# Ledger of designs, part 13: VH-VL binders against Probable Brix domain-containing ribosomal biogenesis protein

Target 1, 224 residues: Probable Brix domain-containing ribosomal biogenesis protein, of Pyrococcus abyssi (q9v200)
Amino acid sequence: MMLITTSHRPTRRTRSFGHDLERVFPNSLYMTRGKKTIQELLMEAYDRGYERLLIINVWKGNPLKMTFIKVHPDDWGYLGYLYLHGVKLQREMGFRGLNPIREDMPLVVTTAKRVGLDHLAFAQVFSELTTGKFVPRGDKSLLSIADKYNTDVLAVIERHPRGIVVNFYRLDVTKERAVGPLINVKIWIMEDGRRWDYKEAFGIKVKPRRKEGEAEEGARKDSH

## First folded at step 27 (VH-VL)

Design f3 (from p2 with heavy chain D54G)
Fold by ESMFold2, last read:
Structure f3 (fold): chain C 224 residues (1-224), chain A 120 residues (1-120), chain B 111 residues (1-111)
Amino acid sequence: as target 1 above (224 residues)
Amino acid sequence: QVELVQSGAEVKKPGESLKISCKGSGYSFTDYWIGWVRQAPGKGLEWMGYIYPGDYDTRYSPSFQGQVTISADKSISTAYLQWSSLKASDTAMYYCARHSGQVTPAFDIWGQGTLVTVSS
Amino acid sequence: DIALTQPASVSGSPGQSITISCTGTRKDVGGYNYVSWYQQHPGKAPKLMIYEVSNRPSGVSNRFSGSKSGNTASLTISGLQAEDEADYYCSSYAGSNTFVVFGGGTKLTVL
């Protein structure tokens, strides 16, 4: 499916996130970045038969950006980007030592039962970024979807007050709850011009601050 | 049996306030979005905004942000559209419509409309 | 500032097939499958005819069909009948800022 790596100089948390993704993207591999260039990573991904290269970028010690790249010898290119509020690791959700998925099964991308158009649109986009299979949820249970598409792994797009959540299920591990990682997305951008921004979606206005001054308590400044 | 019933036509003067209503019946009101759609006389449809009565999450079209208030009272299955100060240009037909999000990602049930006339 | 482009009018005779176009960009019609079509008779509320590009709600005649190619969605009405005379609007999801946008509408005249 994909080759997963990081930006240069990753933190332990960022490497843990990469390994968690390796355990929920079927037939995927986490590879240490080291000093490799993007071109070297693309060659490695192509030689191993991966369709995607995923780079997890670090900002102030946290995995805050995911970059998806199409792997092709002559027609490679950047596909899109997820900017994150944060992640919750599998171990933080109570799961340790899960094995990578080696069976020939799809990643199914679906939604929670109660989602709107922003989440449906992102489920489609996430399927494009990951080469997953988008399956509309309707009234179906996750188990019935997994049975129909012969998979144990689902990415479920869920509502969140300040973003869009991706939560992963491994039904071979448990049928009762998600195993993670949990990804809280604040912005996503596709190279073809499609995008989503939580500030637009939730009507959040950027408050201007006085330059070098302290913010006044109780003072209200309207957005311009 | 699934219905959206809107409040009756209104004739108002510029500067007056107004609150119109949309009552849902025959379905789980909190499970669906309620959108408001404006149609000026002889013109097309304009999306104004929506509310999700389940948690009162509200969104406005950029053209209507700050111009109207969308609200709901889930205890009586009713959504509202309101103006604090009407303008003559607010003269239009106003529809409420149900949007399921995922099952039928479209406006599948429409109210009968509320004609608002603002003149003089 | 997003608008979907529809022809202002189309016409046809009973029994013919006609097609109404709805053109957007990759940021709406071209990028997502959340395109819908609405029929509106004079003095009446709109009625959903097609959702998700090509799905018909219960109770909508199979004479109505929808499709999409690139940035253009199409509503096709086969076996045109007098009752089909109405205004037709497309709509699309259009991202986090605009959310949903309608086309300008197309008046169908049955000759």
Scores: ipSAE 0.613, ipTM 0.822, lowest interface PAE 1.8, mean pLDDT 89
Fold by OpenDDE, fold request of step 28:
Structure f3 (fold): chain C 224 residues (1-224), chain A 120 residues (1-120), chain B 111 residues (1-111)
Amino acid sequence: as target 1 above (224 residues)
Amino acid sequence: QVELVQSGAEVKKPGESLKISCKGSGYSFTDYWIGWVRQAPGKGLEWMGYIYPGDYDTRYSPSFQGQVTISADKSISTAYLQWSSLKASDTAMYYCARHSGQVTPAFDIWGQGTLVTVSS
Amino acid sequence: DIALTQPASVSGSPGQSITISCTGTRKDVGGYNYVSWYQQHPGKAPKLMIYEVSNRPSGVSNRFSGSKSGNTASLTISGLQAEDEADYYCSSYAGSNTFVVFGGGTKLTVL
């Protein structure tokens, strides 16, 4: 599915978050960044057959940005970015030492019940970023959805007072609750121009949107 | 039967306040968004905003932010649209509509509309 | 600025098929698959005909169908009937700034 790495000199928490993601993205690998350039990472991702490169960026010691890159030798490109309020690690949720998924199964992306349009939009975006499969929740149980699509892992988009939350279920581990990590998203930006800001969504006074080109250039510079 | 029933037509003067209502029945009122849509005479539909009665999360169109207030009382399955000071330009038909989010991401049930006329 | 553009009017004869287009003028509108279509008869409330580009609610005739290509959504009405004469509005999710936007509406006349 994807190669997962971090910015240079990640904190312990950021590394832990990377490992947590490795455990919920099917057939994915966390790799220590070291001194590798983005180009080297892309080549490595391609050689290993991954479709995405995920870079977790650190801000003030915490994972606060996720950068998704399409992996292709002739058509690599940035897909989008998640800016985070924060994360809750699997260990903080009471789950330690989960094994990565190495079986062939899809990441199903769905929503909690009783969500709004913002959540549905983000579910679509998140599925595109991860190469997951978006499945409308409706009134169905997570178990029924998982059974239908022959998967043990679901990303569930949930409401949050300060943003949008992504939570992960591993039904092979437990059917009772999410295992995490929990990702609290405050802003997401796609390269195709789609974007979401929690301040805008909740009617909080925000500075005028910078022209589309300026925001993308700033995000690209920080990823190098 | 699932339905939204709106309050009756209103005739007001500029500067007056107004609060109109939309009552839901036949479904779990707290599980669906209620939106308000304006239609000026001979014009198209304009989304104003919507509210989730379960926790009263409210979103507005930028054009209507600060111009109107959307509220709800879940105890009586009712949503409200209100003005503090009406203008002649507020003359329109106002519809409330249900949005189910994850089930049907559209307005699937509509009220009958409330005609608001503002004239001097 | 109107984020969704529709033709002002379309016409057809009974039994014909007609198509109404809805084009997103902004990237943040056209990028989502949450397009809906509403039918409105004179003096009546709108009725949902299509949601999520191509899904029909229960009770809506199978003569109504929806599709999307790029930033343009389309409503097709096959086997046109006199009762189909109405105004039709498209709608879409329009991002965190606008949330929901309606098209300008299309008047359908059955000749």
Scores: ipSAE 0.734, ipTM 0.875, lowest interface PAE 0.9, mean pLDDT 92
Fold by ESMFold2, fold request of step 28:
Structure f3 (fold): chain C 224 residues (1-224), chain A 120 residues (1-120), chain B 111 residues (1-111)
Amino acid sequence: as target 1 above (224 residues)
Amino acid sequence: QVELVQSGAEVKKPGESLKISCKGSGYSFTDYWIGWVRQAPGKGLEWMGYIYPGDYDTRYSPSFQGQVTISADKSISTAYLQWSSLKASDTAMYYCARHSGQVTPAFDIWGQGTLVTVSS
Amino acid sequence: DIALTQPASVSGSPGQSITISCTGTRKDVGGYNYVSWYQQHPGKAPKLMIYEVSNRPSGVSNRFSGSKSGNTASLTISGLQAEDEADYYCSSYAGSNTFVVFGGGTKLTVL
């Protein structure tokens, strides 16, 4: 599915997140970044038959950023980016020592049963970024979706007061709850111009920048 | 059986306040977004904003931010659209509509409309 | 910024097929499958005819069909009937700032 790595000099938490993703993206591999260039990583991903390269890095003010790249020897390119509020690791959700998935199966991307249109749009976008299969949730259970699409792994898009959450299930591990990682998305951007920003979605006002020398016409009430 | 019933037509003067209502029945009111759509006389449809009555999450189109207030009371399955000071340009038909962010992600059920006329 | 363009009017004779277009950009019609069509008769509320580009709600005639190519969605009405005379609006999800946008509307006249 994808080759997963980090920016240079990752923190321990960033490496843990990369390994957690390896355990929920079927037929994917976490690879230590070391001194590798993007071109070397693309060649490695192509030689191994991966369609995507995922780079996890720190972006100013956010703990993590995820960069998705299309793998092709002559037609590679950046696809899009997730900027995160934060993550919750599998170990923080009570799961340690999960094995990567080596069987051929799709990642299914779906939503919680009660979501808005922003979440449905992101589910489509996330499936494009990951090569996952988007399945609208409706009234269906996760078990019935997993059975129909022959998978144990679902990414479930959920509501959050400050963002959009991706929560991962591995039904071969437990049917009772998500295993993680949990990803809280702040902003997502596609290279084709599609985007989502939590400040726009939740009406958080950004103070306008004023040009030098421009002043608001002021009114001083003087009685005459 | 699934219905949105709106309050009756209003005739107002500029500067007056107004609150119109939209009552849902026959479905789980807190599970669907309620949107408000304006249609000026002889003109097209314009989305104003919506509310999710489950947690009162509210969103306005940029054109209506700060111009109206959208609210709901889930205990009586009712959404509201409110002006603090009406303008003549607020003369329009106002529809509420249910939006499913689930199986049918569209405005699938519409109220009958509330005609608001603002003239001096 | 984001605007959905529809022809102002379209006409056809009974029995004919007609198509109404709705053109946007990659940020709306072209980028997502959340395109809908609404029919509105004079003095009535809009009625959902098509959602998710091509799906018909229960109770909508199979004479109505929807499709999309690139940044343009289309509503096709086959076997045109007098009762089809109405205004038709498309809509699309349009991102986190605009959220939902409607087209300007198309007046269908049955000759």
Scores: ipSAE 0.593, ipTM 0.811, lowest interface PAE 2.0, mean pLDDT 88
Fold by OpenDDE, last read:
Structure f3 (fold): chain C 224 residues (1-224), chain A 120 residues (1-120), chain B 111 residues (1-111)
Amino acid sequence: as target 1 above (224 residues)
Amino acid sequence: QVELVQSGAEVKKPGESLKISCKGSGYSFTDYWIGWVRQAPGKGLEWMGYIYPGDYDTRYSPSFQGQVTISADKSISTAYLQWSSLKASDTAMYYCARHSGQVTPAFDIWGQGTLVTVSS
Amino acid sequence: DIALTQPASVSGSPGQSITISCTGTRKDVGGYNYVSWYQQHPGKAPKLMIYEVSNRPSGVSNRFSGSKSGNTASLTISGLQAEDEADYYCSSYAGSNTFVVFGGGTKLTVL
């Protein structure tokens, strides 16, 4: 599914977060960033058959940004970005040592029940970013959805007072609750121009729109 | 039967505060967005904002941001629209309405409306 | 600002079919998939007639149908009846910040 790495010199927490994601994205791999360039990472991702490169950016010791890059020999490109309020690690949710998923199954992306349109939009975006399968929740149980699509893993978009939350279910681990990691998203930006900002969504006086270029600049800094 | 019942007509003076209510029944109040829609006399519908009583997520139209407050009390299945200081231009019919589904902006259930008259 | 434009008025004779258009000002508003239509009689609350472009709620006559082409949604009323005389409003999801927007309304007169 995807190659997962971090910015240079990640904190322990960021590394943990990367490993957590490895455990919820089917057929994915966390790779230590080291001194590798984005180009090198893309080549490695391609050689390994991954469709996405995910780079977790660190700020002040915490995951700040998730950058998704399309892996293609002739058409690699940035797909989008998630700016994070924060994350809750699997271990913080009471789950340690989960095994990565190596079986062929889809990542199903759905929502909690009775979420807003922004949540639905984000679920679609998240599925695009991850190559997951978006499934409208409706009134269906997560179990029924999982059964229908023969998956043990679901990304569930949930409401949050500050942003949008992505939580992960591993039904092979437990059916009772999410295992995480929990990702609290404050802003998402797609390269095609789609975007969402929690401040705008919640009517919080947004300081002047940071130029679209600043999100790109953060991603470009990782190329050096 | 699913219904929204609004509070009665109000006659107020400029500068006065007002809080009108919308009570839901016959459905899970916490599972649906409730919006407020203004209709000035002889004018069209204006979306003001909506609230999700489940977690009190509230969104406003830019035109009404800071002009009104939308709130809810899920314990009594009631949504509110309030003004701190009414203006004559606030004279209108106000409707509350429920979203038709989980993710649709369609309002399938409407209150009967509350007429608010603001005059000196 | 995202706005929905409707004709101010339309008219038809009993038994005819009429169409009311609702045009978005912005093409990039993917929200047209969430277009809804409301009927409002004088002194009454609006009634949902169509949601998500073409879906009818239970209890709504099959004479009412919705469609979309480009940035224009349309409400079609077939077999026009006297009781169809009302104001009709379109609405749509308008994305972040705006959330929901209504059209200006269309007065339908049955001749």
Scores: ipSAE 0.021, ipTM 0.529, lowest interface PAE 6.6, mean pLDDT 88

Design f3 (from p2 with heavy chain D54G)
Fold by OpenDDE, fold request of step 28:
Structure f3 (fold): chain C 224 residues (1-224), chain A 120 residues (1-120), chain B 111 residues (1-111)
Amino acid sequence: as target 1 above (224 residues)
Amino acid sequence: QVELVQSGAEVKKPGESLKISCKGSGYSFTDYWIGWVRQAPGKGLEWMGYIYPGDYDTRYSPSFQGQVTISADKSISTAYLQWSSLKASDTAMYYCARHSGQVTPAFDIWGQGTLVTVSS
Amino acid sequence: DIALTQPASVSGSPGQSITISCTGTRKDVGGYNYVSWYQQHPGKAPKLMIYEVSNRPSGVSNRFSGSKSGNTASLTISGLQAEDEADYYCSSYAGSNTFVVFGGGTKLTVL
C-alpha cells in the first residue's frame, strides 16, 4: 500500500505514530527517514511496489502534518496534506505490539453513523490519499462492511468538535472498539484544489485563503 | 409517511424578528440533518445551513452565517429558522429539507415551504 | 462567485432526449462525486432526482440519469414528457467554506 516515513529527526512519538500507521495500512512499511531525499524515498517506494509515500512531518515535536505522495516513476506527485490537531497513539488507546497487516486486503474507509457532509467529503479524500476503498456507512455495522469487502481493517471518519477524526479498527485484534491511532485532522488540502478547514466548517473567522492553498500553520517541508 | 411540515406564510416589517418552523414526521428526527434553503422570488435555490437534531450541531453557509439562526427541538421533532431583524431582502420562500442520511449528501425530503414577505 | 454553472434554459420536443450541464467553476467543487439534481415545478418544492452523480432515489423515473466528466455533471432526461417541464438545479458539496452550493437553475421547456 504505502511507504511511511517521517521528516528528518523525528521524535519518539512521531516514530511511534509511523509504526502505528504501518499497522493499520495494509501491506505498508515504516521506514526510518535518515538522510534520504524524497526522490530516494520515491524510488525505494516504487521498487518495493508501493503506490503511496507518506511523510509524517514533525512540528514542535509532534506529528502535525501528513504528506501523501503518489508513487510512479513517470507520474509522481503530491496528492494532498493533512494538518493535524494531534494524534492518539495505539498504545495510548490500550493497544501495544500490533502486527502489521501482510495479507491481501483493502483498507476500507467509511464513516461513523450520522456524520455530516464534511465527513463524507473527507472519507472520499482519505480514500484517495491512501488508495483505500470508500464505503458509505449507512446503517451497516462495521463488521458487516468488513465482511463484505473481506477486510480486517477499517478507517472510520468520525465527528469531532474541533475537526475530523480518523480512527482505525482492526477486527482481527478486537471487534469491540477502535485500536487507533486516532488522527485528529484540522485541515486537509488536496493538490486538485479541494480543501477543508475546521475553522471554516465551524464558522470561525478565518483569514482569507492564501492563493497557494497553503495552510497558515507551516509544517516543515521536507527538502526535495 | 415521511414528511416535513413547515409553518405558515409570514408577513413582516423590516426590523421585526421571526421564527419559522419545520416539523418532521414518519422517521427518526434525530438521525437526519435538517437543512434550510432560501429561494428569492424568481431566483434560484440557496443553501443556508443545516442542523443535526441529535446533538444540535449546526453549520451555516458563509452568506447566512450571523444573519440567521438555525435551531431545533428534538423533543417535538422540529427545526427552526429565525431572524432577529428582518430585511426587505429576506423576502423569499424558505424550505426545510432532510438530508438523505449518511449515504449521500442530498436532500431527499422537502417541506412545502414558508413564504416570508418583508415589506414596509 | 457562482460555483456551479448551468445553462439558463433548454428545450426539447416530446420523446427527445435532453441534457443539462452543471459545471464546477471552482476547483474545490468539481473534485467531489456528490452532485445532486433537483426538479422544481412552479410553486412547488424541489424534488430530488439524482444524488451522488448518477443515483436515482426510489420513485424517480428511469428517464432521468446523471453523469459526470471532469468538472461537469450532466442530467439527461430521455423520452421527454410534458410533465418534465420544470426548473432543474444541480448541487454539490463545495468544501468547508460553502458546504453546499446550488447551480443557477435551468428552465426546461417542452415544446
Scores: ipSAE 0.655, ipTM 0.853, lowest interface PAE 1.2, mean pLDDT 91
Fold by ESMFold2, last read:
Structure f3 (fold): chain C 224 residues (1-224), chain A 120 residues (1-120), chain B 111 residues (1-111)
Amino acid sequence: as target 1 above (224 residues)
Amino acid sequence: QVELVQSGAEVKKPGESLKISCKGSGYSFTDYWIGWVRQAPGKGLEWMGYIYPGDYDTRYSPSFQGQVTISADKSISTAYLQWSSLKASDTAMYYCARHSGQVTPAFDIWGQGTLVTVSS
Amino acid sequence: DIALTQPASVSGSPGQSITISCTGTRKDVGGYNYVSWYQQHPGKAPKLMIYEVSNRPSGVSNRFSGSKSGNTASLTISGLQAEDEADYYCSSYAGSNTFVVFGGGTKLTVL
């Protein structure tokens, strides 16, 4: 499916997130970035038969960013980006030691049962970014969808007051709840001009908060 | 079986307030979005905004933000559209419409419309 | 700011097929499958005819069909009947700012 790596100098949390994604994207590989260039990564992904290159990096104000690149020897290019409020790792959701999926099965992308057009649109976009199979939820259970498409893994697009959530299920591990990682998306952008921004979707209900430790105007100012 | 019934026609003067209603029946009111659509005399359809009665999530079209208020009372399965100060240009037919969600992601059920006339 | 372009009018004779176009951009009609068509007779509320580009709701005649190619969606009415005379509007999901946009409408006249 995809080759997963990071920007140079990743944090421990970023590496953990990359490994968590390896465990929910079928037939995918996390590769340490080291000193590799983007061109070298593209060639490695192509030689291994991956359709996508995913780079996890930090973007403005210390959130995670996910960059999706189409792998092709003559027609590669950037596809789109997810800018994140944050992630919740599998271990933070109570799951440790999950094995990567080596079987030939699809990633199914679907939604929670009660979502609107923004989430349906993102489910389509996320399936394009990941080469997953978008399956509209309707009144179907996750188990019935998984059975129909012969998969154990689903990405479920969910509502959130400040963003769009992607939550991963591995039904071979448990049918009771998601295993993660959880991805809280605040902005997504496709290179073809499609985009979503939580500030637009929620009006001005949610603004970035002032961060602790910002310099204060502490000097008294006098003017001539 | 499934229907949206709107309040009756209104004749108002500029500067007056107005609240019109849209009552849903025959379905789970809190599971669907209610949108409001304006149609000025002889003109096309304009999406104004929606509310999701399940959690009262509300969105406005940019051209209507700050000009109307969309609300709902889920205990009586009713959505509302209201103006604090009407203008003559608010003369139009106003429809409420249900967005069906997952299976039919479109406005699948429409109210009969409420004609609002604003004149001196 | 986002607009879906429809012809102002279309006409046809009973029994013929006609097609109404709805042109947008990659940010709406071209980018998503959430294109719908609505029929509105004079003095009546709109009625959903097609959703998700090509799906008919229950109770809509199979004479109505929808399709999309690139940035243009099309509504086709076969076996035209007098009762088909109405205004037709397309709509599309259009992203986080606009959400949904309607086309300007097409008046269908049955000759």
Scores: ipSAE 0.656, ipTM 0.840, lowest interface PAE 1.7, mean pLDDT 88
Fold by ESMFold2, fold request of step 28:
Structure f3 (fold): chain C 224 residues (1-224), chain A 120 residues (1-120), chain B 111 residues (1-111)
Amino acid sequence: as target 1 above (224 residues)
Amino acid sequence: QVELVQSGAEVKKPGESLKISCKGSGYSFTDYWIGWVRQAPGKGLEWMGYIYPGDYDTRYSPSFQGQVTISADKSISTAYLQWSSLKASDTAMYYCARHSGQVTPAFDIWGQGTLVTVSS
Amino acid sequence: DIALTQPASVSGSPGQSITISCTGTRKDVGGYNYVSWYQQHPGKAPKLMIYEVSNRPSGVSNRFSGSKSGNTASLTISGLQAEDEADYYCSSYAGSNTFVVFGGGTKLTVL
């Protein structure tokens, strides 16, 4: 499915997150970044038959960023970006030593049962970024969706007070709860102009950026 | 028997406050969004905002932000639209409408409308 | 401000088919499948006719169908009947700032 790596000089937590993603993206590989250039990474991904290159970055203010790149020998390009409030690792959710998925199965992208249009739109966007299969949830159970699409792995888009959550299920491991990683998204941007920003969605006002590059949360919320 | 029943027509003067209601019945009120839609005389539909009574998440369209307040009381299955100070330009028909999120991701049930007339 | 563009009016004779267009951008109609159509008779509340581009809710005649190509959604009414005379509005999800936008409406006249 995808080649997963990091920016140069990753932290241990960033590497752990990359390995966690390797265990929930079917037929995917975490590769140490080393000194590889973007062009070298694309060739590695192409030679291995991957359709996507995922780069996990650390950025100012220390939230994670995920960069998704289309793998193509002549027409590669950036697809989009997730800017994160944070992540919760599989080990922090009580799961250690999960095996990568090597069977030929899709990643299904769906939602919790009670979500609105922002989450439905992101589920579509996330499926485009990952080559996952978007399946609207409706009143269906995760088990029934998994059975219909012959998969054990689902990414479930969930509501969050100040963002959008992606939670991963491995139904071959447990049917009772998500295994993670959990991804808390604050902003997503597609190269085609589609985007979502938690500050707009929740009516949060942010002070104009100062010359020193600081920013604060907005003062107003839409909810209640 | 799913129904949204709105409060009756209102005739008000500029500067007065107003709170109109939308009562849901025949379904689980907290499982659906309630949106408010304005239609000025002879004009089209304008989305004003919504509330999700399950957790009171509220959102306003940019053109109505700060102009109205959307609220709900889930104990009586009722949503509200209110103005603190009406203007003559607030004269319009106001609809509430139910949105399921993802089962039928659209406004599938509409109230009958509340006509608000603001004149001196 | 960007709005969904609909023709102001369309007309047809009983038994004919007509199509009403709804044009947006990649950020709304073109980017998502959350396009809906509403029928409104004079003095009445709007009624949902089509959701998710092409789905009919229960109780809506199969004479009504929806489709989308690129940034343009279409509502087609076949076998036109006098009761179809009404205003028709499209709507689309439009991102985190706007959320939902309606088209300007189309008056359908049955001749």
Scores: ipSAE 0.607, ipTM 0.820, lowest interface PAE 1.9, mean pLDDT 88
Fold by OpenDDE, fold request of step 28:
Structure f3 (fold): chain C 224 residues (1-224), chain A 120 residues (1-120), chain B 111 residues (1-111)
Amino acid sequence: as target 1 above (224 residues)
Amino acid sequence: QVELVQSGAEVKKPGESLKISCKGSGYSFTDYWIGWVRQAPGKGLEWMGYIYPGDYDTRYSPSFQGQVTISADKSISTAYLQWSSLKASDTAMYYCARHSGQVTPAFDIWGQGTLVTVSS
Amino acid sequence: DIALTQPASVSGSPGQSITISCTGTRKDVGGYNYVSWYQQHPGKAPKLMIYEVSNRPSGVSNRFSGSKSGNTASLTISGLQAEDEADYYCSSYAGSNTFVVFGGGTKLTVL
């Protein structure tokens, strides 16, 4: 599925988050960033047969951005970005030392029950970003969905007061609750122009953004 | 008309079991969470838990976990709240209410309430 | 655990505007975007008056409005009428473990 890494000099918590994601993304690998360039990472991802490169960007010691890149020798490119309010690690959710995930299953992306259109849209976006399979929730149980698609892992898009939450279920671990990590998304942006902002969605008056330049600069620094 | 209709008042003794009902009509019963809210005499509202009749996913307030059982029968658009052994402290008005969403604490439709009196 | 604190009572004269506050104990939950307000008359079921901080259901008077600032949500009733005398409860999302929590309620008296 994907190669997972971080920005340079990640904090312990960020590394932990990367490992958590490795535990919920089938056929994925967390790789220490070290001094590797994006190009080197893309090559490694390609050589390993991954379709995505995920870079977790750190700000002030916390994961704040997830960058998804399409891995293809002739058609690599940025797919989209998740800007995060924060994350809750698996350990913080009471799950430490989870076993590796089965590799030969799909990541199913679904929603909580009775979610809005924005949640559905994000579920689709998230599935595109991760190469997961979007499955409308309807009136089905998570177990039913999992059984139908022969998967032990579900990404569930949930409502949240400050954004959209991605939570993860590992049904091979427990069927009772999500194991995480919990990802609280405040903004997502796709390269195709699709985007969502929690402030806009919730009608929160945003002070006029200073110029667009600073968010892009953080992404450019990782290219060196 | 969208409505929730609850079963009638109950007078019970401590130790007795009880199951009260809430029937929905006028909407797709399986598409909304149905919650139960307790209100002791002269007290405030307490959320007990809710059930999604579509797949019977049930969640409880920590305070009520293991104390009551919430269930539903979607075939007859009915939700239930039950006790295996009533206590005097269970004396209260019990409301069922439709949730607008799982994490949205907006109860837009309420039952009329079921008064449960537990006395020796 | 998230708790919502309301004043025990508020009062106002007919025609006045009153405000009922609902204050959360935790800022990090951000739950106040999902604050709802309920009106309850004696012996009656609660009625939803406001949802998601400031939205009014159909049929609810425009005299009722909701707002939030920081960790405090507020219900404002303008043009107070005798019929507004009731108990008012706020509710909020309380996280993945508690799900929903109610405030302690506020008794509104119209003088």
Scores: ipSAE 0.063, ipTM 0.665, lowest interface PAE 2.9, mean pLDDT 89

